# Ledger of designs, part 8: VHH binders against RNA ligase 1 (RLIG1)

Target 1, 325 residues: RNA ligase 1 (RLIG1), of Homo sapiens (Human) (q8n999)
Amino acid sequence: MKRLGSVQRKMPCVFVTEVKEEPSSKREHQPFKVLATETVSHKALDADIYSAIPTEKVDGTCCYVTTYKDQPYLWARLDRKPNKQAEKRFKNFLHSKENPKEFFWNVEEDFKPAPECWIPAKETEQINGNPVPDENGHIPGWVPVEKNNKQYCWHSSVVNYEFEIALVLKHHPDDSGLLEISAVPLSDLLEQTLELIGTNINGNPYGLGSKKHPLHLLIPHGAFQIRNLPSLKHNDLVSWFEDCKEGKIEGIVWHCSDGCLIKVHRHHLGLCWPIPDTYMNSRPVIINMNLNKCDSAFDIKCLFNHFLKIDNQKFVRLKDIIFDV
Short names: E, the ipSAE of ESMFold2; O, the ipSAE of OpenDDE; V2, 0.75 times the mean of E and O plus 0.25 times the DockQ between their complexes.

## First folded at step 1 (VHH)

Design r02 (framework vhh_rezetamig_d1)
Fold by ESMFold2-Fast, scan of step 1:
Structure r02 (fold): chain B 325 residues (1-325), chain A 123 residues (1-123)
Amino acid sequence: as target 1 above (325 residues)
Amino acid sequence: QLQLQESGPGLVKPSETLSLTCTVSGGSISSSDYYWGWIRQPPGKGLEWIGHIYYSGDTYYNPSLENRVTISVDTSKNQFSLKLSSVTAADTAVYYCARGYDFWSGEDAFDIRGQGTLVTVSS
């Protein structure tokens, strides 16, 4: 089976973690939380974390751009998960203390059939052509974002396959203090992973759009490099996340020279997310679609058509982008 | 403030399809951290898990009900729905909609439930 994308199994925490039996703000009513200790993990040290490039961990859902049916195409991450009975069996195995036995997945019984055109992520181990669940019991993969699939309507809103463009947010190439929203050729995004953010994704942490006029955007992974990161010490990172404007983000993803991704989330440090004043919303944004305003090929209700009407406008914050039609 | 509310007919005829909707208020259904599901309790019996769905549309069903059950999500309405086909008197139960977590995130599978709606299967 063809593998697609470079979705890492589970992005390990930069610090050694411990599980504490107490209520968590990340998942309401759960009896435990996962917290970072002060010790840098062996996985991070082995990946040469001190030479890695730190970037903002954007709170969205993962996407990938690669070829589908001979054209550049958007793919959505879809991790296959076991059914409730298989999940209980796996959980009981992991918590077994007295009589440890080997655990085996029966993928045909434990998981529902893969969706049409689903492809397992690269690095997913396969036995006899069948993908093997990772250490979390999940099988990471990708599905193509097809225009008539209601499940991916928000993904579909940020691409136009006829014009081969995507709606992208990144920093302005000439001004690091300015964000830019533009239509980008899908061909320019080939083999890149991105985060989909917006109104209907993860509770809208960036405050984009409204239910009546939803707004979603793609952000290329690594687009927002952290420039003023303190030393890699637990207390220094806590202070940076709390006090520095650049630290008003979900977390950090370090891009290591060997291709490994290492993370820290605010919740690992006992800090809250989402927060009202994000670093993303501390910067102005300019709309630069680089498209002709009179292109009659766009549907009047299409998101690209709405952006064409506000082309060349500058907004104080992302939250201030409002479509008045 | 997050609340779930079931809606649908309280009486369904044998062999017909039971259709229920759950409306989520005070929060968004479009979260990758949670799944949304259905549980039922027949009179005088324990709770039975029916199935659940992620906002992406990925579904997981109880094997004993798999051939009769369909769960769908409508993120634009902040709702998810249950369809149970070919009902019999054995499907008479109080039906609850619920929010749950992924396995690694907690010991309890479901953290928030609706108040429940009684569905009677009778001619």
Scores: ipSAE 0.000, ipTM 0.140, lowest interface PAE 17.4, mean pLDDT 79

Design r03 (framework vhh_rezetamig_d1)
Fold by ESMFold2-Fast, scan of step 1:
Structure r03 (fold): chain B 325 residues (1-325), chain A 123 residues (1-123)
Amino acid sequence: as target 1 above (325 residues)
Amino acid sequence: QLQLQESGPGLVKPSETLSLTCTVSGGSISSGSYYWGWIRQPPGKGLEWIGHIYDSGSTYYNPSLENRVTISVDTSKNQFSLKLSSVTAADTAVYYCAKGPEYDILTGYFDYRGQGTLVTVSS
C-alpha cells in the first residue's frame, strides 16, 4: 500500500552510498556525486528488501487526488523553497555537517507566503501552526489544479472535472504485458499519488507527443511492477539496466511490507538518464476510454476528444500515438 | 551488542595535533558493510561531521576540515582513528566516533555513535 505519507518521505538508496566531491567555481557549494557501493544498506535490510515489490521509478512530477470544494480533484506538488539568502545560509550550515534539524529557519523572512489554497504534505512538522522545512530545506505541499490557472495547464489537460475523470496510463487488467490508456473516475483515485508525464514535463524523457500536439498522462505510483529483476547485487543491476529491455527505466522503487519506500536511480550506478529509448514508450498499448457520454460534451481541442477518436485502437508501441491528423 | 568507545587526550595545546582512537567491541569493522567516522559538538553549537572511512580505506572529509584531517582504520585491532592538525580553541568540542549504513554529505547523519569524549584546546 502506497500512501501519501510514504510517497512524500525521503526515499533512501537500497545500497550504502558514498560521496565524491568535485570542486566548482560556478557554485557556492561544491558539486557532489552520490554513488552506490556494493553493500546493501541497513535500512533496506531492516525493511525486508528481499520480500519487497519492485516497481518502475517513473520520471515525472508528483500529483495527488483528494477532495476540493466537495469534489474529487487533482492536486499538483508544490514544495515551498527558501529565498537565495536563506538557501545560502542553509547550505553553509550543511557544509559544516551540522544536523539540519538544528538549523534555525525564520519562515516568514526565508520563504515567500504560501500560494492560495496550498496545503502542507501530511506529517509535515509544525511549530505554532506554521509548517517547518524538512531536512532538504523545503516545505512539501499541494495546490489544486484549477482549469483557469495557466501554471498548471498541463496538469489540467489530463482531467475533466465535469465528468470527474482523469487520463491514466496503467497495465491492462487482463494482460500485464499490455498497457492501457483509460478515462478513470477521479473517485477511484482518491487518496492516491500519481506521476504526471509527457511532452512538457522534465524535458519529455518518454518522448510523448510534440509541442504542437502535446501529450500528457497520469501514472499511479506503483502501477508498473518489475517482473524479472535480477539478484540485488550492484553489478547485476548495472547489467540489467544496460542490457535488458525492461531495464530501460529511470530507476527502481521497492515497496516494502512495512510501508517503507527504497530506491535506486540510474545515477547511483553511474548510468545515464534520460536515455533515447525507454521501456515505457516501446510497450504495446490499447486505448479504452470507456465513456458513456462523450461526443458533444468535450472541447474539440481537448486531449480526451483526441483519444475518443482512437478509442478501442491498439498500438504496437506507446510512442506510435500521434495526433498530427 | 556493538559498542564504540573514544580514547585520547582531554587537553591539547594550540597548534598541536589532536589524536583520537575509536575501539569497536561486540562487532568487527571488517564484518560490517558500513562506514566508520567522526563527528563533534562544540559547546553551545550543533553537531559537525568531520569525516568517515570505509573498510576498503576510502575516505571522505568535511571540506572545511579536509586540509587538517586524517582518518585511518586498523582492522587487526578493530580500531579507527582521527588526527586533526594545527588545532585552535575553535576545535574544543565533544568528539564522537560513529558507524553509518548511509551517508549524505549534506546532512552528516550516522546510524550509531559512541558516548563522546571532551577535548579542550588550551595553553
Scores: ipSAE 0.000, ipTM 0.126, lowest interface PAE 17.5, mean pLDDT 79

Design r04 (framework vhh_rezetamig_d1)
Fold by ESMFold2-Fast, scan of step 1:
Structure r04 (fold): chain B 325 residues (1-325), chain A 125 residues (1-125)
Amino acid sequence: as target 1 above (325 residues)
Amino acid sequence: QLQLQESGPGLVKPSETLSLTCTVSGGSISSDSYYWGWIRQPPGKGLEWIGHIYYSGSTYYNPSLENRVTISVDTSKNQFSLKLSSVTAADTAVYYCARDQGYYDSSGEWSFDYRGQGTLVTVSS
């Protein structure tokens, strides 16, 4: 079976974590919280965390751009999960303190058949050509975002395959204090992973658009580097997340020189997420579609057409972008 | 049916502040889908955008007017208002309040979908 694109199954926390028996603010169904201690984890130290590039952890859903049917294409992450019987068997096995890698999966019986055109992630182990579940009992992979597939209609809203473009949010190249929304060639995004955010993703943590006029955007992973991060100490990070406007983000992802990704989430530090005013949705943004003479080339209800109508307009805050067409 | 109606003095003295109010009926100003704004047309000239406001209080003003303009919203009265300070004879115009989709299109047209009938304001001693 062909494998496609890298998926980080689990980003380790930058600090050693502990479990407390109290309700989780992130996972309301969970009877426990996973909290960071003040000790930097051995995985972070081994990955040379002090030389790593800190970036904003964006709260969205993971996407990947690679070739499909001889054209650049958007793919959505889809992790296959076991059925209820297999999940119960796996959890009982873990509860007996057994190594999850020693658990016997019958993938044919324990999982529904793979969706059409689904391809397992690059790191997925295979036995006799069949993908093997990871330590969480899941099989990570990708599906192509095809036009008119209702399950991926929000993913589909941010790409135009006829013109081979994607709707992307990034830093303005000449002003790092300014955000830019642009139509980016899909070819420029080949082999990159991105986060899809917006109105119908993860409960709209960034407050973008409305139910009547949904707004979704793609953000390349690592696009929002944090330049003024305090020292890597628990109390300094708590103060930064609470007291600095730049700290009004979900968390931090450190990009290490060996390719390893290390994270901290506000929930690890006992802080809430989502929050009403994020750094991202409160930042100024300029619309720069850079599409020469394409005004009538798009469907009038297409998101790209809405942005063409506000091309070159600057908004004081990202959250102030509203369409009523 | 949405209707917008301007109200305020038809005559203002030079150097004073022009104050206009727009009353909205048949729809709520607290809608997250729209901006509410002001445009004007001096005699014999084209339309000039003054500014607009979002229900949260966020304001956007024409740079040529921004030092003299304040737009405010009162959601409890379903009204929004314009104050233009230090007026001169050049501020003589028909003033319109408008519901705005929040953009200036690439053809140079504003995204107004509803506007009032307009009120003439003359700046004269």
Scores: ipSAE 0.000, ipTM 0.096, lowest interface PAE 23.4, mean pLDDT 81

Design r05 (framework vhh_rezetamig_d1)
Fold by ESMFold2-Fast, scan of step 1:
Structure r05 (fold): chain B 325 residues (1-325), chain A 126 residues (1-126)
Amino acid sequence: as target 1 above (325 residues)
Amino acid sequence: QLQLQESGPGLVKPSETLSLTCTVSGGSISSGDYYWGWIRQPPGKGLEWIGHIYHSGSTYYNPSLENRVTISVDTSKNQFSLKLSSVTAADTAVYYCAREGTYYDFWSGEDAFDIRGQGTLVTVSS
């Protein structure tokens, strides 16, 4: 839908949050939980939350597709963090109960230099050519996913720059109950953000692949709209997350008018994540690569070649996708 | 040290309006990204959220109470107030004013922590 926005910046919680002391002998360095109150936040109400489009919050790492050296390219999220001294100064300022937006940052002194080819997230405020840190004291941004960078090897596994394609998981266009994995032109994804999920991302919450045969996929943000969401009340959402199959997800991202994004995470509601049986990994999926195999072009061992071997196959569950060799 | 203190009548007659004021000291009500609100605890029951206000004047109320509740803020006096109309014996409770936190956990609970006044008992009886 046209109101679905890209995930360029960090999202506030739909509810006002509170910190509760948790004197747990099993937790070594975090005596507090951040929990949602029953009160809808000022930011959510200002964003017209009741008119927003709710989507599944996918547990992965954020990616962005935009031009790099005149080609459509995959970018990985990299937020710049302040150095230890600046972080302490910021926390002391917040301890004085002041507005984080009123904190004075010296970006050149307080942050390490930007990584090579790093760009700031869209709509990032700039002062004298320097991006302004957000409420967390971070500067959100992106780095290009280059083949030679081993830090982004799992990101690299889901793109092929020679053919300008990405490996994408989304709803089947003709069947909303069916998932589809396909090779999508990177040009079709320009200016969109996506979530990278799989075996080596965030502890594999979706149970995809194995360490011996890793499986990673890109999911466009907003691809999984929630159809049966209850009223926006704390207890109704708790019941939905606990009792409904569609609620077996990490959280919800509401896409508001003008691209504003609001979230809730299961942890905000005192619920567990990850969970053993997610909604996503139990859904049927069809492999529809929409690619003609060229032996001279696809002779390298890559994830796309593995999917071409199972092209047109339907699996009862997403988690049943296994590569034998 | 940031402190919140409730003030107002301890006894209100049925059908009248309950009026309470919260005075904030040791910090500014217009500083930071906080909501300033009211919660109550009837005898033998749990806490019930009434509503809150942002320093701009934007108000958000418990839907169960919204037809009877008005919360206002006076940033020049560093105060915010509750008016609850058409009270009945069911409105007898200890009333607390509170500061409600922000949306991010980066601050490790520093400004996301609920700070409450000591509470004031309001009895509704003839």
Scores: ipSAE 0.000, ipTM 0.134, lowest interface PAE 16.6, mean pLDDT 80

Design r06 (framework vhh_rezetamig_d1; at its last look DockQ between E and O 0.09; V2 from the best seeds 0.00; counts 0 for: pae O 12.7 > 2, off the site)
Fold by OpenDDE, look of step 2:
Structure r06 (fold): chain B 325 residues (1-325), chain A 127 residues (1-127)
Amino acid sequence: as target 1 above (325 residues)
Amino acid sequence: QLQLQESGPGLVKPSETLSLTCTVSGGSISSSDYYWGWIRQPPGKGLEWIGHIYYSGSTYYNPSLENRVTISVDTSKNQFSLKLSSVTAADTAVYYCARDLTEYYDSSGYWEAFDIRGQGTLVTVSS
């Protein structure tokens, strides 16, 4: 499998975006929205978007696997945010309809010191070796997910550092129409970014698990390639998102040959998300833990143990997975 | 026919907690097809999304309110509730409970839609 690009920074939209003078319903006191025009961005064109590999954008929280303490570790996304004063200043700047790139940041004054063990995202813009805020005023980065970390308990639930494995959802290697949940060696995921999804992530758009029995999974970015994508026209894309089974997704991420990632979301085209009938839930799922009788080594209440109990079972949909606990 | 109805006090004192309940009738909250949420409209302002809950109990909140908002669901009563702590005059609004809240969260704070909502209840924050 061709290694696809990693999600280290925020991806640009495939279309040129414009600001609409409509108040935000989600951001307090934000007087504008960003929508896509009909024009494909130069960045997308330069990246040869038409030859790029389209993949499903998965709605979760971004994770990264890289070495920490001499072993593969899962990292959680943690962007540095400006302090209250700087945030206010930045908000005011945004309200002035000015380009955020023209905003002057003093990182030392505007941001709190980086958390312990924090690392910047690889593709973060830097000035003189120092990461600078993106267009949202954030400095993208990662923090390692320690075992039993309360703040990242859902992240922790999908990794086992003793066995160096992670719970991953992807296509079955021999059947593209079949999804597979498996325990994957963390070493196989090194330097990859993944999306964590599940019960307690982003409102659980895929309907996984329950409050009593939360279920979370990692999905490697690019894991779900789109087979039949229409042309890069608004009407065609809208129709595809609305009418095509494969289009029942949050958005599209194009993996370009130069490593650039380009995206389009439903919201860019004025479409709604989440939706009740996601494409992810339209495919059968098989459990394949492939663990050599290590079930006794897991905590009875851990997610790995639950999956071991249903190993080799096939489900009609992801949301049908219910742990008998 | 599915109906949503807000209930709770119409007057809350500053620094107190606003509490509302949405009662759903004509359908079950325990559906995988929908999210259940709260929105509000301050006087003279646009609609603001507060947050939503899935029947499983999974929640997603407006980041601007996240620290003050708690949404819960009681499937046995076919109800879900909103708590907003440390209220100020800025929290004065008509509050709506709604079904099938669809949104995309990004830097622009784009809000999509909802299909069904209650009649709304005015909550005034005043001493």
Scores: ipSAE 0.000, ipTM 0.225, lowest interface PAE 12.7, mean pLDDT 86
Fold by ESMFold2, look of step 2:
Structure r06 (fold): chain B 325 residues (1-325), chain A 127 residues (1-127)
Amino acid sequence: as target 1 above (325 residues)
Amino acid sequence: QLQLQESGPGLVKPSETLSLTCTVSGGSISSSDYYWGWIRQPPGKGLEWIGHIYYSGSTYYNPSLENRVTISVDTSKNQFSLKLSSVTAADTAVYYCARDLTEYYDSSGYWEAFDIRGQGTLVTVSS
């Protein structure tokens, strides 16, 4: 397939994980570290991880493109959570040795009603017309990014529904060493999940824009395949993350042939993130908006207008992008 | 640079309501991966979890405090708030707002981990 897998659910770790407890701390609700062991997980083995395509795990927030009101729309991730009583019941089940049975959800009693216009993640099982909660007891899903909804103002900044376009970062088609930022038709992104990054997302690990001139971008999941990945031994991965230029990333997502997605995160290997110089930000980038005089003027303050002013410019590093003021 | 900053009165009278606001900068509160929460540290004691909120409005509170706690979120201001009613001297503590991960880890059990917290603000309950 010409497009890699879609991030509709939480991704299991490539390794079996364990919790490292802190000395001399209170019980429940304590800060804990979750660390990968040296053992490859059964889920990774069952998915044939050794044949999978490794890609950069981008640090942002998950988005999805699908139809809404008969046109392509950007959707934000919003998971439904169990109520207090259902969460307690689920926790007790997870820690009980005397109840070997599978846990039973009653979604209508255990969850608040879904928000308006919410849809469940794709391929979710249904029982009695209700989506089945995942392994964490959550129901992953999506809400549309409406233009006037301030809750998603940064999601809104990377799309224009009048012209049905999105701001996308990926490899330049003719030069694998060059990144390209372009306006992409939303119809070309249908059923694709993407990562939103930028100034106001997760502490801006990629150093994009400023408070005065925020800069946000969408990155299709799987867009940055890893070329020089070491073996799946724990120590080899740690050394690769620390010592290799290509390893200056948050983590890895493996795209398996059965459609399963498997991950590892620097934090699970005991490594720091964010780091000051990432692989993505070390790469040169060209602005190529692909807008062939077909659009009315954008609002003076919108992100598309700012990128149009620097169209066809090349920057030595992605983090060096500045807007023409 | 993700930053969480507490604001609110440092002195509250007994039986009144403690009210704090956390302002989030450098990141959006509308995040599917995180809860936004409150913790406190009473004098001579360790950290105590108060509760947290998902950006959709779903709240979870420490059972020992749940009858007195309200946590709310205002995504348009990128803020979340704590109200603790009917305070006593036992509620004197340094209060922190914090970001908390929503992911469970089955092989290791269910855990809540705070990866970022604010500077903290001392709230004293005194007549």
Scores: ipSAE 0.591, ipTM 0.816, lowest interface PAE 2.1, mean pLDDT 84
Fold by ESMFold2-Fast, scan of step 1:
Structure r06 (fold): chain B 325 residues (1-325), chain A 127 residues (1-127)
Amino acid sequence: as target 1 above (325 residues)
Amino acid sequence: QLQLQESGPGLVKPSETLSLTCTVSGGSISSSDYYWGWIRQPPGKGLEWIGHIYYSGSTYYNPSLENRVTISVDTSKNQFSLKLSSVTAADTAVYYCARDLTEYYDSSGYWEAFDIRGQGTLVTVSS
């Protein structure tokens, strides 16, 4: 039937939100908190949230797989944001309670030029062929992860373009309580979005690897469906995030039948993230690379080569995977 | 000290709803540290987790049983209950109510975390 939606645009909160003037608990420097009220948003109701598929919101950086130079290729998310002056102007407009005049972006003045080879996210609004900011004031898009670009060295560590494979974490197909790390053909990931996690991403919330032996993995969006979600009520979700082992996650992304994506983050509910005991680290993981063997085809320090050496091994948790040879 | 006791009919006809109640004594069901759940053991088979409930009313069900299971809690009576609809002979089992630690919840290994269970009640589905 219908595939789960790709995470290419900004996702609205499942609840109506309010802004409080207190320092944000997010890693970003924000002078305010955005908190969920008890009211389910009209956007969520219009998207038929009660029939949606809830999935774990993985704390990483967004990636996309699409064709580049006639090959399946990994792309890193790069959202163009307004400069500080334009951001202040936009926020002043949003917080105006009087009959406000319509807001206009001047993209050339308000934003830095797009980087080379950048493409806008799908369904980005365009005027005269030029992408315009979304309702959050950002222009979401993608840049190709090229091997010689040091800015994306952690992204490039999880793909091998010669063999057209990616290093992926998902549920084991025969055991929903078991995680699997495998090499997946990039062609199997075409037009899908994924989350890159690991040692050098967002402060390493999952405790993977070390600075001397960094470990990064790709997780396809929607790969971790939530099996035991309570009713969609503010207090029930707070209790679930606080008390349930499966609730030891950053948040929830609901995949709606119309392709709409709706979210809630722990921070929206006044809860902390990151946390020491994540659900990701509560499950055993098996290494199942299923690659045609040629050790000399991989660089000595290539992450795929490290996983081939532990192929078919089972670990009690993700953070127990150590490459110390 | 804390004890759980199942009660309900031992015989249910095919297509009907199986209803069981668990009474908690020696402690309060209104505790943030625990879930309250149901597990069963069909004759000659292993334990199967059915679902559990938090005292707030939040429910979590085994996906294979989700469309047939309702668990509810009554904090005023210190009780929680199971309803399993559209029963067949395959639902014949010893049913246990159980207490589970919130920090050890895992769908595939949930019953391993149960620290207290009732004595069990045999439910036979037969015409």
Scores: ipSAE 0.000, ipTM 0.090, lowest interface PAE 24.2, mean pLDDT 80
ESMFold2 (binder alone), look of step 2: mean pLDDT 81; pTM 0.826

Design r07 (framework vhh_rezetamig_d1)
Fold by ESMFold2-Fast, scan of step 1:
Structure r07 (fold): chain B 325 residues (1-325), chain A 124 residues (1-124)
Amino acid sequence: as target 1 above (325 residues)
Amino acid sequence: QLQLQESGPGLVKPSETLSLTCTVSGGSISSGSYYWGWIRQPPGKGLEWIGHIYYSGDTYYNPSLENRVTISVDTSKNQFSLKLSSVTAADTAVYYCARVKTEYYDTSGYFDYRGQGTLVTVSS
């Protein structure tokens, strides 16, 4: 089918949202929550949501593959935020009950300098050479995942720059009911965005690995298309998320024909996430590393080396992948 | 699965610096989807937001506390910490660490997980 769009910016909800108060618990404090109404948003209608391709919203952290120093490279999402004075001014604007005049950013004054090697998200508007903040007051962008940066140690575990490969989870090309883990050339991922998942990402919703043997994987955005989605109605989506096996996911991302991305999260519908029985873990997975020959250059503790030792093995679920200890 | 645990002294003398650490288990601080923050509840008062941090080191502080507050993150230890300088009896409170999600457009954020809380008493 058509090429799916990359996740360069924050995605609006498919429904008009509202804020409601929620009682706090001892562990899970949620003093207010953003909930979807029954009304489809104007942005979704303008983007022709009914012709969009629905995909699984994977619970991870966003990555991007693009050129760095003439090589295909992994980049991690890093959004620039305003300083204290600018954030206060922006929040005062958002909470104003008077008919507000338009809000304007002074990026050079309102934001700290960009991090080393940072690039703005694609299609970010520029004013006088400065990227324009989004609806949240943030400037979305990317930083290269370099081996010597401790902040991105889990990101760097899923790439090998010497061999220019990434560790990727997707559907098996010949069987939509089978998952595949393989070493994919970084060149094949150029200009695509991916979700990093695993042991140390977002509470490990997919149950991958352990503290002793952490496991992380990259999933290309849009890799898991939803086949049996009901009509775009609040109550039908709630029933689908609750009762359908395919609905045991964090949410939905619709890829619209104009390149717009629209989402709904289980939390928008008053539903819980994470859940113990994810759709991701309902499918078998095969290891197909697709490396030409045994490579003695791989470190014995390298994640790629661990997968080479279980190459061609099939597991009942993702969470059943265990390395020898 | 996600658990946040506060640690630090239960008693601090006036004019000293309060230091608290939050250890995160069952999830990584190195997440693009969340901030990590501190809130407190003085006796007989409501919750007061202190500040939050992104794993990159970007911080946002309550303006009333900003000259005394430092929040730092150590992604290698999966921890983040609060330092509150020049404490007084008014800083006596139960202190909570929390996960903050700011991807929702209609709010500045919400707390979906917090620690059990640790009582900090500032004595004369």
Scores: ipSAE 0.000, ipTM 0.133, lowest interface PAE 19.4, mean pLDDT 81

